VHH binders against Probable RNA 3'-terminal phosphate cyclase-like protein. Designs and how they scored, part 41

Target 1, 375 residues: Probable RNA 3'-terminal phosphate cyclase-like protein, of Arabidopsis thaliana (Mouse-ear cress) (q9c578)
Amino acid sequence: MVMMKKMKGSQSFRQRLLLSTLSSTPISIDEIRADETIPGLRPHEVNLLRLLEIVTDDAVVDINETGTRLKYKPGTIVGGKNLVHSCSLSRSIGYYLEPLLLLGLFGKKPLSIRLKGITNDPRDASVDTFRSTTLNIIKRFGVPAEDLELKIEARGVAPNGGGEVLLTVPNIKTLSAVHWVEEGMVKKIRGTTFSTRVTSDFEHSMRFAARGIFNNLLPDVHIFQDHRAGAQAGKSPGYGISLAAETTTGCFISADTTVSCERPDETGELDVEKKERSPAEDTGVEVASWLLQEIEKGGVVDSTHQGLLFLLCALSEQDVSKVRVGTLSPYAVETLRNIKEFLGVKFAIKPDPLTGTVILKCTGSGLINLSRKLS
Short names: E, the ipSAE of ESMFold2; O, the ipSAE of OpenDDE; V2, 0.75 times the mean of E and O plus 0.25 times the DockQ between their complexes.

## First folded at step 14 (VHH; framework vhh_podentamig1)

Design n3 (from m59E with S52T V102I; at its last look DockQ between E and O 0.86; V2 from the best seeds 0.71)
Fold by OpenDDE, look of step 14:
Structure n3 (fold): chain B 375 residues (1-375), chain A 118 residues (1-118)
Amino acid sequence: as target 1 above (375 residues)
Amino acid sequence: EVQLVESGGGLVQPGRSLTLSCAASGFTFSSYAYGWYRQAPGKQRELVAAITGGSTIYEDSVKGRFTISRDNAKNSIYLQMNSLRPEDTALYYCARGRKYFITYMDVWGQGTQVTVSS
């Protein structure tokens, strides 16, 4: 009888559900924002539970009336084709993509799912970042590239969304352990600007500004413009830019941002700080600078992807993974704790004073997809 | 003052070895990438080797013969040159660049002459 893990608080909610599902560990979470003005689960958290119900069989979700208590019994990951899920607009599609990618890998069937909602938001990694960077990281762990894809069919920004992406994830038997400690040198920069329900001039400005930052650093810089109109432009005006640096050793370092031109009314949930709209040029410079900062931190992934990297290592075959990262992000640290709690995987952490980076080493949990139907 | 100072150049016979040193001062040594360049008479300056973080790159003609290294404690970069050839004759420069980038160098040394001749 698999004992229910008892937890408290709202922290790492997404990751707890993910790890619960992957480890087939029932969980109970109490005191979810019980002392806050608005207690209980947030719309995007409830929506995530619904997503889990779509991609799994026999999951049991029990939420009390106030949303301050959750009992979750994970089901079997099934996957499937032509699934559709409407994401909450309180978080971007990126919020859902991370757990969905990992769950998709260990489903009975390959996963094909259409996600609707916000594609680009400053709170979460953009769909562009997922496509340019996240998927490439996953491929390093032995995931077939031909069956792993994220298509952006429509863009949507806050507050009203209207974006749509199609995610395809192959189901695998196991993840491969990795020895990934060589960052290499940046050989090229790729990027994508987008705009919805605004003039494409914003994209031009961002692109020009960002490129200006890189012109002296390397010759191979290309930023693609993805202007959307009509039904593909979602329901709110906005623009943004996503950048990714590729290194000589196949590392991808990314940075992105999104500007929503319509601010949701203060209905408490979207802490979108009323920041005065900065010129699009400034946005370009800012993101370019951010990318450079991330690159300079070192490591084989950027700060945003450290948690994912550790999850992939922990979920890999029972072999040693060794990875190099920059300064550990708070999310990464929390991820390590959750990995230990759910999977029993511990990381050895060794700072490298010569480079200012950190080497992490673990033995994978050896998760095997036993339910994989041999097509 | 930010500066790079090369040393160790000289006249050597073919097949011999030479170690170049570059001493950095006036900035945080560990925050940058470094490279060795060379310029032969009548030729363009070319990258010989570069180091950033734990990664190194070499020009094809020097692969297996030259080794670039750094010592953070000494704020120094080195180029060990083995099996020297007459075609390695050049003025060798040490350069500082942006970390994890190869092509951007903002600080240069004065250079040290390496001559390989029988």
Scores: ipSAE 0.730, ipTM 0.886, lowest interface PAE 0.5, mean pLDDT 93
Fold by ESMFold2, look of step 14:
Parts: structure tokens; C-alpha cells; sequence
Structure n3 (fold): chain B 375 residues (1-375), chain A 118 residues (1-118)
């Protein structure tokens, strides 16, 4: 017996839709921002529903006139080739990549989809971080490396975007459980700067500042430049930097940031420092400091990837996964609640006071891609 | 006041065991990575073993014979050296680096001599 799961509020919208679809659980969400001046679903949330209709078959989406009530009956995940989706400019492509990476694994066909919009934004992980870090996390769960790929065809930043990526995700039968508790030690740092419709000197400044911090820590540091011009430069000026540390045991820890030149207060915040430090230098210092903070927290993933890690563990075969993380973020705790609510998977959480980290264990739900055999 | 003090070195016969200790003071012990290095006369200083968080690394020639460990309550790092060989003869140093980094150590001890002969 399948009943519609009744829920309220706007929280966890992306995860609720993802888990609803993966678990074949119809949901009804009421009171979506019902008390706010502008009630209802936001543009990026509606856009996510449209994306789900593209990659699934027979999904039913019913939204009331004000957007405050949603009834969602998930469809069958199909995937396919030659798909194109224009993402809402209110959020970046990264908002959509996380659910797509998981949905594509359980499709009837391998997924190849072109996503258009904002490639780099501080509100979501950048496309560089997905390529450098997120894909490597997924591969640890038994996903074939050769068929999991993200190509950056054009860059775009807020407000007008104009970026484009091509995502390829293999369809698989099951995810493997993991025993992943050894953090290792940082052996190299890699990064990518980008610039669109601004001088590439911003990239030099960011690299110089970041290297000034890393030069005292390790020798193996390389930050690539990705200056885009013409058709590949998108529609708005901007620049940014994405960093990843790789450890001796194959862990990746990431940080990224992006600056759009049309920020309301950005020039005023940095005007006092024009003579001594440029905005790009500040950006380089900020991202490098953030990376070091994430590394110091410990764990096999950075805090922004804890949610994905737990989703992968919970979706995996019915065997025990054991993972080490740093202090659980609020988002990670929210993810654990949603996993229990939709999948019935409960994590045992055991602090490790000797290292200041925590160990999480679960038995995976055993999700099997039945559609793969029926096509 | 930031200090690393090694002890436990000495003269020992081949095949025997020795435990080196390193007492840390003047800083928060759990915030750092630690390593043991050694330097034979006329040779370059080389990493022997390192520990940070829940992870350890060993130089190939000592794997299975040496064990690095720590005791957070005593602010101390240890190197258990088993099956000692004449080639292990060196001045052994304790070093500190940033947590999860073992390159470019920033604090060094004075060293403790280990001599394996007879």
C-alpha cells in the first residue's frame, strides 16, 4: 500500500522531491511560504519540478494558483540522451546537479543532459567543485569512472547567466556500501580560477593570494586559469575560484566562491582597501582560508558534501556503510531526518573524542534499479 | 615555550626494540600533525612516520617494524621501533605541522640518538 505522504512548509524542497522520486513515494506539501509577503514556490523550485518532468516519465505535478500547495506523484526515472534544460537564473546549475547525479544513476537509460544557466555562484557549489570533488565522492560507491563526466562548455554568472554544461551519468544497478574512515593527509591542492567579461588579471590576483597561504604548507599546489571570451563568456561579468585538496587516502575537500561585478555593496565594502588590496585578492584569501577551515574539521568530506555522503550511504546496498565526518552541519542533520522519513534508514552516530570527529553507520536501503532490466 | 622534547634514544643490539617519546608543550596538542624524522651522519633528514587525525603514514623501510602513536591526555607522541637494524642508526627528531599536513614542519625537537650495533 502506497499513500500520499503529507508535509508542510518550504524546507528541504529539493531533498523531498529527490527522495520522493527515488522511493516512489507520492507527496503532498501544504503551506509553502503561506505566511510570507510573496507566498508559494520560488522560480528555482518550479524549475526543478520541470526538470523532474524531463528526466522521468509519467510524473504528475499539481500546483495550486498561489504556489502554496504541491501534490507530486513521482514518475519512473528514464534518463536519455540529447536532453536540454534551461535552469532558473535565481539559483545556479549546481542547485540542480546534486539531485540529477543521484537520479541519473537509477534511470532506465544513461543520462546525458545539457544544462544552461549560472555555472558559478556562492549560494551553490560551482560546476568546478562538482567536477573536482563531487564526482569523486560518487565514484567511491561503485559508479564507473569513465561514464560519469561534467563538461563546462560556457561560463555564466549572475545576474544573466549564459553558462552551459554537459552532464553524463551512467545508469547502474546498485550503489556499493563503503567503509570510509581514514582521512589521510593532504598531498596536493588543485584549483581553477575563471573570469568572464572582466580582465584575466582578477585570476592572477586570486591565485597569488591563495598561493601565498598554501606555500607554507605543501609544495604540490597548482591553480589553473579558465578565462572565457566571446560566446563562452556568458552574459555578465564575473570571476571566481574553486579549490580542492586531495589526501593520501583519496579524500577530496573543497571550497569555492564567485564574485559578480553588479553586487549592491561590493565596491563600498572594498573601497577602503583599493590602495592596498584588490577585491580579487580578498576573494583569494577568503577561499583559501575556507579550504583550510574545512580541512581542519576532519572527516572524509567537507561540510558541504556531508548531505550527499549520507544520501549515498542510505541509498546503497543492504550492507553497512561506515563514514567519518567532522562536526555535523545543520544541513547534514536535516539530511539525516529526511533520509529517515523517506527511506526508513537510521544512522548510528558515535563521537570520536580522540580526533574530534564523528563516525556514522547505517545499513543501506538497498535501492535496486529495476527499470534497467526492463528496457 | 612552544617545545618538543624527545627522549628514549640509546644504544641497542640489532633485532631489539626501542620506544621514543616526544613531549609537547606550549600549544594545543590536538590542533597539529606530528612526525618522526631521522638523519644519519652525512645524510639528508628523512620522514620515518607521521600521525594526524585518525591517520598514519610510514616510510617503506619501516613499515611493519615501527608504529607511531599518540596520547592526547599526556600531550605525547611515541615511536615504537621493533626489529631494529644497523641502518636505523640516526638522530631521531620529533616535528610538528599543521593538522592534516606533514610537509614543511614548523617546530622541531633537539633530537635523540639511536644507535644499533653489535
Amino acid sequence: as target 1 above (375 residues)
Amino acid sequence: EVQLVESGGGLVQPGRSLTLSCAASGFTFSSYAYGWYRQAPGKQRELVAAITGGSTIYEDSVKGRFTISRDNAKNSIYLQMNSLRPEDTALYYCARGRKYFITYMDVWGQGTQVTVSS
Scores: ipSAE 0.602, ipTM 0.824, lowest interface PAE 1.3, mean pLDDT 90
ESMFold2 (binder alone), look of step 14: mean pLDDT 87; pTM 0.883

Design n4 (from m15N with A59E; at its last look DockQ between E and O 0.89; V2 from the best seeds 0.74)
Fold by ESMFold2, look of step 14:
Structure n4 (fold): chain B 375 residues (1-375), chain A 118 residues (1-118)
Amino acid sequence: as target 1 above (375 residues)
Amino acid sequence: EVQLVESGGGLVQPGRSLTLSCAASGFTFNSYAYGWYRQAPGKQRELVAAISGGSTIYEDSVKGRFTISRDNAKNSIYLQMNSLRPEDTALYYCARGRKYFVTYMDVWGQGTQVTVSS
């Protein structure tokens, strides 16, 4: 006898579906934006449900006429090769990568999937950040390094996208608990600039500005250019920069942003109407400054990765994980609540006022991939 | 005024111990990384040890012999030097840098001389 977990509102939609699927807990969500001008599920939320139907078997999705009520019975996670999914352009591929990375680990088969859409957008972590930082966080929990990969086949920015990535996720039996409290010192900074349907000079400007800040802090700084042309340049003009710092204890701290142009010729007018430096130079300074602020907050992950960190700890084997983070973000607090609601995992939280950081401990739920195949 | 003041240097025999102190003033102590550097005659200044947050780093030749520590109540950083060798002879500097960065420091002390000899 299966009872549906009842809930309301549009909040935590991605995590509710992720945790519903991982815990095999059917859910019913009512009043999804029922009081808004445009009620119901958004295109990216419907698109996430379609992705779940691709990577699971026997899922049941029932949406009412207005999109304000969803009944979701999760299926079994299968994974597989040669999968393709076209992501909604209302959010970036990064929106979908977060739940997909965790779902793929617990599939019957290893996951290999092509995702089409927007690769870089300021609302979600970029595909560069996933490759440089997010995958390394996951590997800390015992996931094989060579089997967890993200390849950027084409770049795409808002509004029209046209990007494409290939994600490979190994299926595993369990995640390992971690003792991860030492931040270390920054030993190197790596980055990637990109440009699509604009001059590659924007990449030089962003790189030059960011290096100007970092060269005063450490010698090992390398920011690579990734100019795309032809089919790999997507359908809209844009540029951006993604940065990651690696510490002596193997921590990765990240920041990124993307600028998309409303019209192809807007870049010329920006020089006439603005201050003495270009938008690309400003973008480089902004992301470099954001990276330094995230580093200064302390912890073994940046604030945008706290939710993923806690999910990994909670999904791990029944052993104690202990992690240090900077001040808990609102998203991280929401993640802790959802983890408790779906997995029954409670975190002990101890602020450390001397360092301005927070220590969290939990005993993992002990999720085991019972359907795992070796090949 | 932002400053770092070292003390505790001197002449010691090989195998003995010495504790260097560094008093910080004029800024929020917990917002920075700290390091001890040394410069031997005719050589470049080199990092000996650094501390930021809960993390420490040591040069390979001093690991197991030297310990960096801090006392937040006294706004002070220390270097405990045990099993001193003649090669440890140098002018030792306390330095401050951006939190979690130790390569390029922005505030330096005047230095304190450590001489290890028979």
Scores: ipSAE 0.641, ipTM 0.842, lowest interface PAE 1.1, mean pLDDT 90
Fold by OpenDDE, look of step 14:
Structure n4 (fold): chain B 375 residues (1-375), chain A 118 residues (1-118)
Amino acid sequence: as target 1 above (375 residues)
Amino acid sequence: EVQLVESGGGLVQPGRSLTLSCAASGFTFNSYAYGWYRQAPGKQRELVAAISGGSTIYEDSVKGRFTISRDNAKNSIYLQMNSLRPEDTALYYCARGRKYFVTYMDVWGQGTQVTVSS
């Protein structure tokens, strides 16, 4: 009888559900924002539970009336084709993509799912970042590239969304352990600007500004313009830019941002700080600068992807993974704790004072997809 | 003053080895990438090897023969050149670049001449 793990608080909610599901560990979470003005689970958290119910069989979700207590019994990951899920607009599709990618890998069937909602916001990694960077990281762990894809069919920004993406994830038997400690040198920068229900001039400005930052650093810089109109432009005006640096060793370092032109009404859920709309040029410079900062931190992934990297290592075959990262992000640290708690995987952490990076080493949990139907 | 100073060049016979040194001064050594470049007569300057953090890269023609290394304690970069060939004859430059960038360097040494001849 698998004993229910008892937890408290709202921290790492998404990751707890993910690890619960992957490890088939029932969980109970009490005191979810019980002392806050608005207690209980947030709309995007409830929505995530619904997503889990779509991609798994026999999951049991029990939420009390106030949303301050959750009992979750994970089901079997099934996957499937032509699934559809409408994401909450309180978080971007990126919020859902991270757990969904990992769950999809260990499903009985390959996963094909259409996600609707916000494609780009400043809170979560953009769909562009997922496509340009996240998927490439996952491929490093032995995931077939031909069956792993994220298509952006429509863009949507806050507050009203209207975006749509199609995610395809192959189901695998096991993840491969990795020895990934060489960052390499930046050989090229790729990017994508987008705009919805605004003039494409914003994209031009961002592109020009961002490119200007890189012109003296490397010649191979290309930023694609993805202007959307009509039904593909969602329901709110906005623009943004996503950048990714590729290194000679196949590392991808990314940075992105989104500007929503309509401020969500203070209905408290979208903590979108009313930042005064900065010129599009400034946005380009800002993101370019951010990318450079991330690159300079070192490591084989950017700060945003450290948690994912560690999850992938921990979920890999029972072999040693060794990875190099920059300064550990708070999210990464929390991820390591959750990995230890759910999977029993411990990382050896060794700072490298010469480079300012950190080497992490672990033995994978050896998760095997036993339910994989041999097509 | 920020400067790079190369040394170790000379005339050598084919098949011999040579070690180039580059001494850096006037800045925080560990904060940058470094590279060795060479320019042969009538040719464009080309990257030979680069080092940043724990990563190294080499031009294809020198792979397996040349090794770039660094000594942080000495603020120095080295290029060990083995199995030298006449086509390796060039003026060799040490350069400083932005960390993990090696295409555009902002500080250059004066260069040291390497001549490989029978």
Scores: ipSAE 0.749, ipTM 0.892, lowest interface PAE 0.5, mean pLDDT 93
ESMFold2 (binder alone), look of step 14: mean pLDDT 87; pTM 0.881

Design n5 (from m15N with V102I; at its last look DockQ between E and O 0.86; V2 from the best seeds 0.69)
Fold by ESMFold2, look of step 14:
Structure n5 (fold): chain B 375 residues (1-375), chain A 118 residues (1-118)
Amino acid sequence: as target 1 above (375 residues)
Amino acid sequence: EVQLVESGGGLVQPGRSLTLSCAASGFTFNSYAYGWYRQAPGKQRELVAAISGGSTIYADSVKGRFTISRDNAKNSIYLQMNSLRPEDTALYYCARGRKYFITYMDVWGQGTQVTVSS
């Protein structure tokens, strides 16, 4: 008889699976959207389970007919190369990248996996943000910089996707604890616009609007254009922008958004180029403003990366990590609860009234990758 | 009225110490970054030190000798200058900028003169 951690509801699905797998803790989740019009697991959640079966050996997944009950016995994280996974189009590749980045670190082999689907969507961080910001956060925990890489080989937006990325994650023995409390000051802003199946003029509009805001703040601002054509343009029209600020102490703060351009006009024709030029300028202003708001909150990461930061601290060696963040997001608070539930790690939280930020401290769980191939 | 007022400059011998003060008024003190800049005769104005959100930055020429600090209760920014050298002689300005930014400042004081000589 296998003792399973009993849980209910649809919340924290990614983190529950991630932490179950990293801690080798079987879980049973009941009442997954049991009272909703369409009950049970969503396509992207089932697809995440399929991804876990690809990157692990001997995982056992048991879902009842309505998807309202899941029993998950985690497998051994293997990794490997030449892996391919087609992500469900109900969420972007970013939904899958979050848990996959941490799982890949603790595999028997380095991970090299090709992910197909939606690269840019407003509901998840864009692949550009993963490359510009997320990977740099992970590298501070002792992960080799040149072995952690994300290549964007094709772009795709909702609804039909068609994008593709190649993710490389090194396997490591342990994560290093960090002392990371100094935000520094912004020294440069970098960004990437993209466009697929629309005029690249939308990128010019977004860049111009964002630069108009930043040029009065600092001189070192570069936003690069990434127009995609042909096979690399995916299957749906869209455009978007991802921005990252880098500070003097090596912190990265990010914001991104994406616009899908599939609404027909009254004649049934898609007048994409004319209608979308004004919205692209507004999109540039919007994302630039969001970046500045995230910067002003303080902390060594933006609000969307607080969860990842705490997971990294909690998984690290049995030593003290100390980090500074701005106001805790709801997702970050949920992350702290899940960390305690699966790893037994408790964070001490101390507000810093001088700066309006908070300091979090923990002793890492000491996760060690005993399966790592060293030869 | 948005205002920054420097004080504490003067004539001082090499090797001695001096504390500059900058009083801020007319705005919410904690919402901004602050810096000290200096301009020697015939030279361009240069950053000496900056502070925002508990983070500080120093010019290489003053690291280990100068300390920037602030007192939120007094709406004031300070520059503690130790081991002063003749090349520190300059007009020192206090400046305000957007929180966490150091390359553009939007409010400037009138300056206070520091002269280091035997």
Scores: ipSAE 0.561, ipTM 0.810, lowest interface PAE 1.5, mean pLDDT 90
Fold by OpenDDE, look of step 14:
Structure n5 (fold): chain B 375 residues (1-375), chain A 118 residues (1-118)
Amino acid sequence: as target 1 above (375 residues)
Amino acid sequence: EVQLVESGGGLVQPGRSLTLSCAASGFTFNSYAYGWYRQAPGKQRELVAAISGGSTIYADSVKGRFTISRDNAKNSIYLQMNSLRPEDTALYYCARGRKYFITYMDVWGQGTQVTVSS
């Protein structure tokens, strides 16, 4: 009788559900924001549970009346084609993509799913970042590139969304362990600007400004424009830019931002504070600068992707993975704790004072997709 | 004053080895990338090797023969050149660049002459 793991609080909710599902470990979470003005699960958290019900069989979700208690019995990951899920608008599609990518890898069937909602939001990694950076990181672990794809069909920003993406994830037998400690040198920068229900001039301004930052650093800089109109532009006005640096060793470092007129708070409520829209040029400069900062931190991934990197290592075959990262992010630290709790995988952590980076080593849990139907 | 000073150049016969040194001063050594460049007569300056963090890169023409290294305690970078060829004859420069970038160098040494001749 697999004992239910008892937890408290709202922290790492998404990751707890993910690891619960991957490890087939039932969980109970008590005191979810019980002391807050608005207690209980947030709309995007409830929506995530619904997503899990779509991609798994026989999952059991039990939420009390106030949303302050959750009992979750994970089902078997099935996957499937032509799935559709409408994401909550309280978080971007990126919130859902991270767990979905990992779950998709270990499904009985390959995953094809259409996600609807917000494609770009500053709180979560953008769909552009997922496409340019996240998928490339996953490929490093032996995932076939030909069957892994994120297509952006429509863009949507807060508050009303209207975006749509198509995610395809192959189901694999096992992830490969990696020896990934060489960052390399930045050889090229790629980026994408987008705009919805605003003039494309915003994109031009951001592009020009961002490029100006990189012009003296390297010659191979290309920022593409993805202006959307009509049905493909979603339901709210906005614009943004996503950048990714590729290194000589195949590392991808990313930064992105989105400007929307109204930002929902963590509760999904619209923050009425009309933050004066900074000039689009400033946005370009800001993101470019952020990218440079991330690059300078070192490591084979940016701060945003450290958690994912560690999850991939922990879920890999029973072999040693060795990775280099910059300063550990709070999310990364929490991820390491959750990995230990759910998978029993412990990382050896060794700072490198010469480079200011950190080396992490672990033996993968050896998760095997036994339910994979040989097509 | 921020400066890079190269040393170790000279005249050598083909097949011999030579080690170049570059001493850095006036700035935080670990915060930058470093590279060796060379310029032969009548040719453009070209990257030979670069080092940033734990990563190194080499020109195809020197791969397997040259090794770039750093000593943080000595604020120095080195270029071990083995199996030297006449085509390696050039003025060799040490340069400082932005970390993880090799195309932008903001500080250059004066150079040290390497001549490979029978």
Scores: ipSAE 0.721, ipTM 0.883, lowest interface PAE 0.5, mean pLDDT 93
ESMFold2 (binder alone), look of step 14: mean pLDDT 87; pTM 0.881

